# VH-VL binders against Cytochrome c oxidase assembly factor 8 (COA8): the designs that were tried, part 108

Target 1, 167 residues: Cytochrome c oxidase assembly factor 8 (COA8), of Homo sapiens (Human) (q96il0)
Amino acid sequence: APERGAERRDTAPSGVSRFCPPRKSCHDWIGPPDKYSNLRPVHFYIPENESPLEQKLRKLRQETQEWNQQFWANQNLTFSKEKEEFIHSRLKTKGLGLRTESGQKATLNAEEMADFYKEFLSKNFQKHMYYNRDWYKRNFAITFFMGKVALERIWNKLKQKQKKRSN

## First folded at step 13 (VH-VL)

Design md46 (from mc2 with heavy chain S59Y; framework fv_ebronucimab)
Fold by ESMFold2-Fast, scan of step 13:
Structure md46 (fold): chain C 167 residues (1-167), chain A 124 residues (1-124), chain B 111 residues (1-111)
Amino acid sequence: as target 1 above (167 residues)
Amino acid sequence: EVQLVESGGGLVQPGRSLRLSCAASGFTFSSYAMNWVRQAPGKGLEWVSGISGSGGRTYYADSVQGRFTISRDNGKNSLYLQMNSLRAEDTALYFCAKESPFDYLWGTYAFDIWGQGTMVTVSS
Amino acid sequence: QSELTQPRSVSGSPGQSVTISCTGSSSNIGSGYDVHWYQQHPGKAPKLLISGNSNRPSGVPDRFSGSKSGNTASLTISGLQAEDEADYYCQSYDSRLSGYVFGTGTDVTVL
C-alpha cells in the first residue's frame, strides 16, 4: 500500500528518518566551534549493540576530546587575560588612557606587543611540551583500540559466516 | 532502594515450558541491559541470556539458543525468560542481573545488581 | 571450552593473604577485555567485588585488590577475615562466543 503521507513527512525541511531521530544521531556529527577553545566538538553516536571494546574506544575518544577542549580553553583564556593586563600596564606607563579620543579601545603596535608574545611563549614552553607528549600518548592509545575494534569486527563477521554455512 | 526480584521457578517435567519473571525497582530500568545467569546446585555461574535496554537486541548462550527467549516490558519494569523444551541440564537457580557499563569511564560490562534467584528443577 | 580457569580452592589463616588466579585465552582476557570479580556467600546471590580489573565498588574494603597481566587476572585478599569465606568468580567477555564467560569458581576457606 502507498505511503505518500510518510514520504511527505520525510521530505519536510526538519524531517527526521526513523533511523536518525533528532535526539539520537545514527552517525557521529560535528558541533559548532566552542567559544573558548575554538575547536569543534564531535558528538559520538552510541549504537544499541555496542560491544565493550567499542564502548572503551568511544569513551577514550570522548575523554581525549574533553581533555583537548579544556587545555585550549584554558590557554586561550590565560592568553587573553595576560594580553589585556599587559596592554593596560603599558598604556598606563606611557601616560595614555584606555580609550582614544574617538572612543575606541587604545592598543599597542606590533613592535610593542612583540615583548608580550616572546614572554608568553617562553613561560608556556614546558606546558606545550607536556601537552604534545600527552597528545601523542592519547592518539597512540586511540589507534591501538581502533585496531582492536577492527579485528573484533572481522572475527565476528567470520564467525557469523561459519555458523551460517555450518547450520 | 535498588532491587531485582525473580519469580516463576518451580518443578517442571522434561520437554515442558516455564516462564520466569524479574521485577526491577529503584533505577531507570529502560536505561540498562539486563541478563539471566544460572547456577546448577553445587556448580558455578553460567551466563544464559542478555537483552538491551530498549529490548531491540537479544543474546543467548549456545546451550539455550533456539529454546529460550528473553524479553522485557519497560512500562512494567519487568524482565522475562521463556524457557521451552526444558532438559534436566537446565536445573539451576536463575538470577536476574543488571549491567553497569556506563558507571565508570574505562569499564566494560559487569553485573552490578543481582536478584536472589528463582529455582528451576527439571525432573519427572 | 570458554570457561575461565580458577583454582578449585584456596585456604588461609586470619590475617594472611591469599591470591586467586583467573586464566583465559586470546579470545577474552588475552584480547584486553576487563575482568570483574564476584563474591558469593552460601545461599546468597553474587555481589560485585571488583570491576574493570582493579576498581573497588563503594563499600568494598581496601584489602580486596585486583590485577591483570596477559591472559591472567588475579584477586588478592589481604588481612584475611572469617567473613571472606565464600566462593569467588571471575567474569569477562569472549569474542568467539560473542557473550559473557565466568570462571570455574574458587572456594576460599578461612582456617
Scores: ipSAE 0.000, ipTM 0.462, lowest interface PAE 19.4, mean pLDDT 79

Design md47 (from mc2 with heavy chain S59D; framework fv_ebronucimab)
Fold by ESMFold2-Fast, scan of step 13:
Structure md47 (fold): chain C 167 residues (1-167), chain A 124 residues (1-124), chain B 111 residues (1-111)
Amino acid sequence: as target 1 above (167 residues)
Amino acid sequence: EVQLVESGGGLVQPGRSLRLSCAASGFTFSSYAMNWVRQAPGKGLEWVSGISGSGGRTDYADSVQGRFTISRDNGKNSLYLQMNSLRAEDTALYFCAKESPFDYLWGTYAFDIWGQGTMVTVSS
Amino acid sequence: QSELTQPRSVSGSPGQSVTISCTGSSSNIGSGYDVHWYQQHPGKAPKLLISGNSNRPSGVPDRFSGSKSGNTASLTISGLQAEDEADYYCQSYDSRLSGYVFGTGTDVTVL
């Protein structure tokens, strides 16, 4: 039978924050903020005697983290792209160039940008509502599985005490 | 339509390398873990490797660990398997498979979508 | 990795019931890890037939059912039909291997 290694190595995709947790870790590791989502990734510790229930909790937490990071990375990218397109469109409508006399990027004032924010929020309202719904469902499930894992650990300790008494 | 299409298989000499690709369509690729599963001619299924949706976690069967590398490019909806130091025992049809969504009550992760496979033959 | 033991073949007549066993160990099925079942027709990719021990995906007929007890999972095909002739594989997770494991596969023949 092959010996169990300490931990399997994780591979980070290009374009997201990469980090290397400590060689020996008995807890979750938190990395630097992702460039695109601005969220800190968590490397989840895998215990040597991971139960099926603990595996389900870990996978749920990992999947939730990835879902959350991907959502915000995409949202931030979309916001930046549409903001730039809006500014360029409004400057073109005014007959203005894309740069000021000083060579800086031309910008709109706060009152003009308020139109963009209103349009962006309205356009993405349904998407944000679905995000919030899923976020609550995921956190409910995480809390539920955390409770199950806690009960499992209590039960296993009680079983160990009984077995030691019997034997 | 949800679809996975593998490519890159072929005849290769022992000790050489080969890179497999899997093109995904019809679903949000970055939201799902992906796996490679192989089947030697006339034999059963063997799990080879898996990768999380973000690519932040990879896992390998002991038989391929240190020789194969799984990766993904979510911008291109593509999954890859870099196979190094190939052996005759690696001869198989290689399937790309998607993990099912997490069930919030039961947490089941089955392989719900499979590609047609790409044949890798390691022979002199 | 083929860590789960299935019978090589099972046969039956149309309308009869057949059961395929999938036996693991304490590091997989015995630990409570879920068992999934796949159907593979000759020359085709596997299709998910049963997920999470007993759940049928949309489009899978009621005649397919799954169960699990101890170290063994079972797939039962009731009202056997000619189109059920295929290879069937169970799958679970193994904590010692830290990876997925498949069964040895069972060839179902309709006589």
Scores: ipSAE 0.174, ipTM 0.664, lowest interface PAE 4.5, mean pLDDT 84

Design md48 (from mc2 with heavy chain S59E; framework fv_ebronucimab)
Fold by ESMFold2-Fast, scan of step 13:
Structure md48 (fold): chain C 167 residues (1-167), chain A 124 residues (1-124), chain B 111 residues (1-111)
Amino acid sequence: as target 1 above (167 residues)
Amino acid sequence: EVQLVESGGGLVQPGRSLRLSCAASGFTFSSYAMNWVRQAPGKGLEWVSGISGSGGRTEYADSVQGRFTISRDNGKNSLYLQMNSLRAEDTALYFCAKESPFDYLWGTYAFDIWGQGTMVTVSS
Amino acid sequence: QSELTQPRSVSGSPGQSVTISCTGSSSNIGSGYDVHWYQQHPGKAPKLLISGNSNRPSGVPDRFSGSKSGNTASLTISGLQAEDEADYYCQSYDSRLSGYVFGTGTDVTVL
């Protein structure tokens, strides 16, 4: 056809997911839940004028996210594995099959599962304590660097006002 | 014992591809960012590429952007560098390097552990 | 610019002090990014010598010291010994390149 509709050939931003890695956004963005940890990852925007303190804060937040994702992915896998083993063991003791007539996984009632939950909580008590300790340390460090970045931004604004006055 | 061992280097013709591997041992591999650094014969160090502990973030030097791909397999404690469209200027000893733990007081990362390197020669 | 500028070579006699400069730009050292130093003996992999401008890793002698001011970082080797004969590289981060940059390298000769 003649030039009717030629304007529709404008290169609108095509799927940013085509970029490897994904193209940097103007702001932090939240991804879909990770299938193992069930946590939503945050992809951090890196500004062109990022200061060393801002980089340190960003790297700390990124590492803390990766640490947290790894912890919960491992915890969820361990829970699922031990739950499955417990159910199989109890069904075998009862002389029952591992599947229902419909082909779905056979399950135990709430009273029977209470034994598993008690065992799992007891077994993982120390692991939870170490996780909480490290989570507090990481968040303290993040807060500390956030404070440093805030002070840097205040200082830069004051310097700009001083230069404007002295000129 | 904490160590990194590179492999996969060799003689390759311009325009072809080569894949480097780095085997890590003695530390929790998935907890640390990893890097590739190269050194041409008789020349200095040049950073090539980096990857985060999870593999979710990658960075490349402008000289290799679009041609090289860094990846890792945390289940195998292995780092990789896929090198495509190789040029004579890519001839170098390629080192695998681990970033240090984050220093919570100062926020410092350095390349604390290095492998022995694997030689890549791009020539006809 | 992808490299930090170092002198090609420095030399000294045993027991003397030598200083290696590492000069960057506003997008790296000048912005306040940390500088790390590596020592490389002939035929060997680099070894971390100084991290975060002035921190010595375990096993590094106290005669090695680092400092940073403005666009320039310096590595000082006091009480120079024959074993210090090696290549030395500085490293920082460059915000414009969004990546790490190394210095051009300095060959230290002990005469």
Scores: ipSAE 0.025, ipTM 0.628, lowest interface PAE 6.6, mean pLDDT 82

Design md49 (from mc2 with heavy chain S59W; framework fv_ebronucimab)
Fold by ESMFold2-Fast, scan of step 13:
Structure md49 (fold): chain C 167 residues (1-167), chain A 124 residues (1-124), chain B 111 residues (1-111)
Amino acid sequence: as target 1 above (167 residues)
Amino acid sequence: EVQLVESGGGLVQPGRSLRLSCAASGFTFSSYAMNWVRQAPGKGLEWVSGISGSGGRTWYADSVQGRFTISRDNGKNSLYLQMNSLRAEDTALYFCAKESPFDYLWGTYAFDIWGQGTMVTVSS
Amino acid sequence: QSELTQPRSVSGSPGQSVTISCTGSSSNIGSGYDVHWYQQHPGKAPKLLISGNSNRPSGVPDRFSGSKSGNTASLTISGLQAEDEADYYCQSYDSRLSGYVFGTGTDVTVL
């Protein structure tokens, strides 16, 4: 883990890294939805006496969040890009401009957009299949480690009770 | 090329146990959820049990909960059904079935590949 | 255990159309869960015929079509042929049972 001076801070990339837990918080912090992924980031609280197992669980949750954020940011960007390209192509085929006479973006009706949604879903079928597989795999791992951490915490509490009684 | 082959069926007395196997080939076995579906002679299809691709989650019909155990060995491309405390009403042809790739909106999938089935007869 | 209701039998003449209904409840089809259809010839394993209400797998003729409205799904076989004589089953997911559920099955006869 790198050490950093408190006085000066580097400019945060993409702005997301500027969302921090309150200074005196002992809880996980939930931020506003990310502009690209539309998912709320969770900033994890790090206990002073975090066990190696607790650290592994936290890092797994953080890595899974970053993976999920990246996937949906990329998917939403791809969707928006291909949607605009589809609209542009269909309007060009109809001999219409990209903007209405009022200066607003020209759009297609719901029936025409249904064609795009069907095409997008079928085109991205394999990508979404792999996402779902990896999502379940990651959540299984998180659940497994949550169980291990819970057992560790129960065991430590039992040990502390025994120690207090013997003293 | 894509194939499922069940085995292990037979005649068994009530209250006893039987283990069914399903050998998979022609696809990436660990990537798909697997299911057991049964059909009593002259009757319709009944879903029995399901297991996730990783084996981390299992599901059971109420009629078999606590008696049957589904499992898989991804290294051997094999699915299993351990049937304990068998009853006459468990008499059926047991099919191994593969789920189609995931629909991310609903999380429920069609059974796109089926085995030929293995007959289990529970009779005294 | 069958949670979805189908007619016991449906019959038609070659070249005609027949429709098989599959009626569920609020915990399955009514909740928006997809309906799949299977064709089973005597002595054979079921074969996936329609996936996700209306999608045809590769190799399934376009004369088979599916639809869904409210608590009911329908399978329509147009241009009925002798080889269509089989049992047909619908399938969905049931949130109350937390598992998959099949229809009672329909025997299609070509007269």
Scores: ipSAE 0.000, ipTM 0.449, lowest interface PAE 17.5, mean pLDDT 80

Design md5 (from mc2 with heavy chain A33R; framework fv_ebronucimab)
Fold by ESMFold2-Fast, scan of step 13:
Structure md5 (fold): chain C 167 residues (1-167), chain A 124 residues (1-124), chain B 111 residues (1-111)
Amino acid sequence: as target 1 above (167 residues)
Amino acid sequence: EVQLVESGGGLVQPGRSLRLSCAASGFTFSSYRMNWVRQAPGKGLEWVSGISGSGGRTSYADSVQGRFTISRDNGKNSLYLQMNSLRAEDTALYFCAKESPFDYLWGTYAFDIWGQGTMVTVSS
Amino acid sequence: QSELTQPRSVSGSPGQSVTISCTGSSSNIGSGYDVHWYQQHPGKAPKLLISGNSNRPSGVPDRFSGSKSGNTASLTISGLQAEDEADYYCQSYDSRLSGYVFGTGTDVTVL
């Protein structure tokens, strides 16, 4: 059987998997893990009477999801690509083939792989720092708007109760 | 300075073979993916093949799969394209191109450095 | 074979703005893969003009800008100059082909 598309690719695409929720969904739907980012996407349910605040919250959550998935898809593909290149380079230096006598992929020991992880983390430090900063900013905004939507819903319920009392 | 210089092109009969070379200088050759891109006279650009920095992974356009082999020699800072079973439709200017560093802010791999190309003419 | 569609030609006078579209499909631009743009003068190698949808390499004038939405990317040249007369190509990655794809190319003429 062929290997998964992401694992067989030599290039690092900046793409995100897409999916469709079941028809007649009346709540948010959680999909399978994306093949590139390994994150489960959420398809957001759109209420018939969505308020402007609810729409803004939903769009912020959707945009944050796309941003987050694109980051991790790129990160995972880069990691896999550079890991394979590191392994192949080290095996060549040792005069070893890319596969064992049994046809299995040749692997480096844990100490040699630690060198790769150290190097990868070091050169990606600034990118991860910016990711964390933006992730916290986005989550703060989402939490703030979730609070505003909750307050709007409470206010609307109070208005409806007041109206029913008058009837 | 950073540059790529192609060589090995020429006139060749259909069914024959040619080997193209690309000499790289001014950057750490083994750290970057390399590609071959071709352009038929008066036509657009077509990606042909790519190879990882270590040489361990290769990819090919469907039109050349099974006929062309990309390879590299990092000790010599050189990229190669072995072209077998050449066809008239392989006639093109062949460019060597380096991929940019992978960057989460700037996206995936763009071809940031190109050679001047070497002309391959397949004619009977 | 080109998988990305561009107009054959675009023309303008000096100082005008022109926009070149690059339309792909769900397997490339539609999947979120970045779009890069190249400028090619007659008899010369292509030069990277825009990388990652909208980023300019060192030495590329601010007059060049890129954007992407859905299945389409656009290159805009503002303050058109005679030296901008060239062929322009978009490029992305295609998951169906597991390789890179170029646009059909657009000839920009400065009248």
Scores: ipSAE 0.000, ipTM 0.460, lowest interface PAE 17.2, mean pLDDT 80

Design md50 (from mc2 with heavy chain N35S; framework fv_ebronucimab)
Fold by ESMFold2-Fast, scan of step 13:
Structure md50 (fold): chain C 167 residues (1-167), chain A 124 residues (1-124), chain B 111 residues (1-111)
Amino acid sequence: as target 1 above (167 residues)
Amino acid sequence: EVQLVESGGGLVQPGRSLRLSCAASGFTFSSYAMSWVRQAPGKGLEWVSGISGSGGRTSYADSVQGRFTISRDNGKNSLYLQMNSLRAEDTALYFCAKESPFDYLWGTYAFDIWGQGTMVTVSS
Amino acid sequence: QSELTQPRSVSGSPGQSVTISCTGSSSNIGSGYDVHWYQQHPGKAPKLLISGNSNRPSGVPDRFSGSKSGNTASLTISGLQAEDEADYYCQSYDSRLSGYVFGTGTDVTVL
């Protein structure tokens, strides 16, 4: 999960746009791909005056990222393990060693690997279907809360404008 | 194991100060808002103060506004409550509480993990 | 400051059902904020019992159920057992206070 500190309060005088240095960005930033999930983590910027609704949206995005990373890390590990077991089993059946004369890992041809891919996809079809369902549900919820945050910001701007005019 | 452990409570005289600490473990501390919730002997729960995951946003109950300061050190996985100008009515067991994960419906976060509390007695 | 009103006590016999109400206002429950419920046994920290109006955390028996209608939430304990004798608190968020609010608390007595 991304770690993030708030920007300093005294770096943004009233009404003036802050200078956001690359190392302490005022925006979300993307890290390198995770070894197992192969997904790039997003490090979320946390504004100093974050509203409860903005916090709810950020947490939903963070939880969705963690869920997504965990799913793909587990899936990729399972795939790699079963792939190696399949290759080992087929090479043993053929009476071949696990390594070539050059010391590289022995491999199967594309036709033979197609059998493994078909079996793996078939075995995991329901799992991937549930993943896709939950992925779309999560993205719908994120979009919905993004809309709520946008409306809150519009309302707050109108409220501030009214306060300035009436005072 | 996800846990919160409070410390720093004790007996203090009215008008004095006390600082409470809460040590968190087993979760990504910086990702969650934290709160202090107190309970006077024989009374109900009262939310005291809350702080966002970054520490950038804080909020306080009217009864402690201007006297208490909530803070956190995400590098040390620790939450703090600086209590100044203590009053007899601040006597309570002070709990550290973690905000729960997001609920998809239009709602607020619950407090899913609680410490055992640290007792603050303001008297004499 | 408690903003949510609960009855001081409710009682029942083993095997019966009891319901605890939690009444808020337009700035909290009435605004659509979710209600959460906590169980507290003497000398113990509160335990999250119901989250988001009706969701049970892992390990909470299905005889505990929550609901919400308008500005009132309810916790129902069916098949009441002696171990359910505890204090129960509702909790929500209040937009006027910009903070969390707890109910006044209800003492459940098993007769």
Scores: ipSAE 0.000, ipTM 0.459, lowest interface PAE 18.2, mean pLDDT 79

Design md51 (from mc2 with heavy chain N35H; framework fv_ebronucimab)
Fold by ESMFold2-Fast, scan of step 13:
Structure md51 (fold): chain C 167 residues (1-167), chain A 124 residues (1-124), chain B 111 residues (1-111)
Amino acid sequence: as target 1 above (167 residues)
Amino acid sequence: EVQLVESGGGLVQPGRSLRLSCAASGFTFSSYAMHWVRQAPGKGLEWVSGISGSGGRTSYADSVQGRFTISRDNGKNSLYLQMNSLRAEDTALYFCAKESPFDYLWGTYAFDIWGQGTMVTVSS
Amino acid sequence: QSELTQPRSVSGSPGQSVTISCTGSSSNIGSGYDVHWYQQHPGKAPKLLISGNSNRPSGVPDRFSGSKSGNTASLTISGLQAEDEADYYCQSYDSRLSGYVFGTGTDVTVL
């Protein structure tokens, strides 16, 4: 079958079928917030001539983003679940129903919720410490590889310039 | 105990569909990219498809592009391969495999854990 | 289809050293992509033997070593033992295919 003379955008052999980058862009772009983590993902542009080092950097950045999104999605779900359980427990202790006279969800005042936040932070202290440690380790690694990729690109530009000067 | 267990293989006629499953245990499933690798009887290994930890990125070998779909359910620690328009040449033992942990990111992206495989036979 | 070429078989006596070559092209090994090696005993799943050209995972004997130069990677098994009888596969990434490629596989026989 004859072609229209233009490549179809939907015929990408990369195997990636999710949200497309902005049109007329060959750069990384920021997507919509994830419904669970509330973080905006970065969608990475894959160059046609990606080097092994560039692939390692890209995979490290993608993996770090996925790790970060998964951590916060799980944390937000855990926080919401434990918050609801705490509120229900305290309302039961007071002999109160789960709904107000107006039909809305019953809530605790700020002083009562302060106990929950303190307990939640204390209970999750070690988990958050490990998250922060791993976050710094991952960002250090990304920075290191970004430096390597930058040096590689500079060297490749110098090689191209040298070829142009060659007799 | 870290393990992967494939299921769903069987005898199917050309042109039909089959769905493979891989159950993961003993590690944080959502933190690792997962792959399907096949091996035809008496032949070598062939990479089929891969999916990122979040499921946000997928990739396919040219031989299966447009016919197979890889997916995962991180809440169930499960990986899937939907195989459509099956051909005789798709006959193989299908392995699921996990990418190496973060410590291999320094220069390696090997497949460190493999399942035992599930046999798919496409014949009339 | 396999994109990396290995010898069909290599053989040796106990205590001898054998080397398996894995030859690629400019789109994979020649571009500097890492090479990984897997060992597969008959009827069993592959096991990661060497990652990132030369790194041994925990539990892999130091008899196994890997190297890479140009378009070719090599797996060397020193002090060959009967339990080393298996199929061996190399693996790399291919930029032309935008995917992973395996070698044709090598059967190691201990005489």
Scores: ipSAE 0.005, ipTM 0.547, lowest interface PAE 11.8, mean pLDDT 81

Design md52 (from mc2 with heavy chain E99D; framework fv_ebronucimab)
Fold by ESMFold2-Fast, scan of step 13:
Structure md52 (fold): chain C 167 residues (1-167), chain A 124 residues (1-124), chain B 111 residues (1-111)
Amino acid sequence: as target 1 above (167 residues)
Amino acid sequence: EVQLVESGGGLVQPGRSLRLSCAASGFTFSSYAMNWVRQAPGKGLEWVSGISGSGGRTSYADSVQGRFTISRDNGKNSLYLQMNSLRAEDTALYFCAKDSPFDYLWGTYAFDIWGQGTMVTVSS
Amino acid sequence: QSELTQPRSVSGSPGQSVTISCTGSSSNIGSGYDVHWYQQHPGKAPKLLISGNSNRPSGVPDRFSGSKSGNTASLTISGLQAEDEADYYCQSYDSRLSGYVFGTGTDVTVL
């Protein structure tokens, strides 16, 4: 399976995000929706002098994005497959062909499709519950490390101030 | 439940190639970075290579750079190490190791799950 | 390659405490990268013992503890028991190498 290009496009050969605008500070960029997950990827900027803590936060955010995109890509594929199977099953029960005279896929009415959606949501309730739990854990961790990075930046500014006074 | 099983090791002559595999089960394989770590007989642990969850980023120890290639097949829950231009000093037990999940939010990117290893002997 | 220095061996009697040091450089531990510890019994795969300097994974006894200061991390085993006889390895990340580095390993003997 081909790898997703989002993470590979995060960094130019020089180690800087390709999407940094001229003269402006380089920062994270939001791309178009992914074909499979339908989520917008974030291309993370890598600072030239990234600290260990900043690297930890960035990798945590990147891994969370990869996890999130993979979850939704899998869910969308499962939904599409089960939807197609449901439609084919119902059409067979009605004695209808899988395609119309014009070659288009035969479809079910809104009432029949409502039954599928209800069953799909019910069937996947536990899976979505675990997704939400993990989503909360990941965002809690990200918030925590964002706070640690903020404190490190404050401390570094104070250290720079002290060095200026010493000189 | 969560396990890693390595395979593909064996006796091989210097200069030849060998491909190692690691089969993962019990977790969402595509969500975690994976690593290869080796241990020469009677020696310590040496990190060899790592790959991101999606496979888009790879890294290598200087000792294997240009000779080894790490890859993964998320559809098969499998990790691979293609070893080319093998040398006597590549003789070691090769472990597959998984990065810790974000569930260990107060921890770091430690290797939380290890396989039992597969032995590679490079000798004439 | 091993970039972190550990003592070759440490020994103690049952019930005593032993401490294993792990000394790095400015490109790894000295830069603030976390240190992890692994326990390896003869013929077995390594097992994660301490993550992120001082955090114990579920199932690891509280007699194992970790700390870090400057360029050096330490693993302390209190109330030493026979089953603690094993090899112990520290691990960190090295910015110069852009990869993970392990310690030289320490053999713990219970006398």
Scores: ipSAE 0.000, ipTM 0.539, lowest interface PAE 11.0, mean pLDDT 81

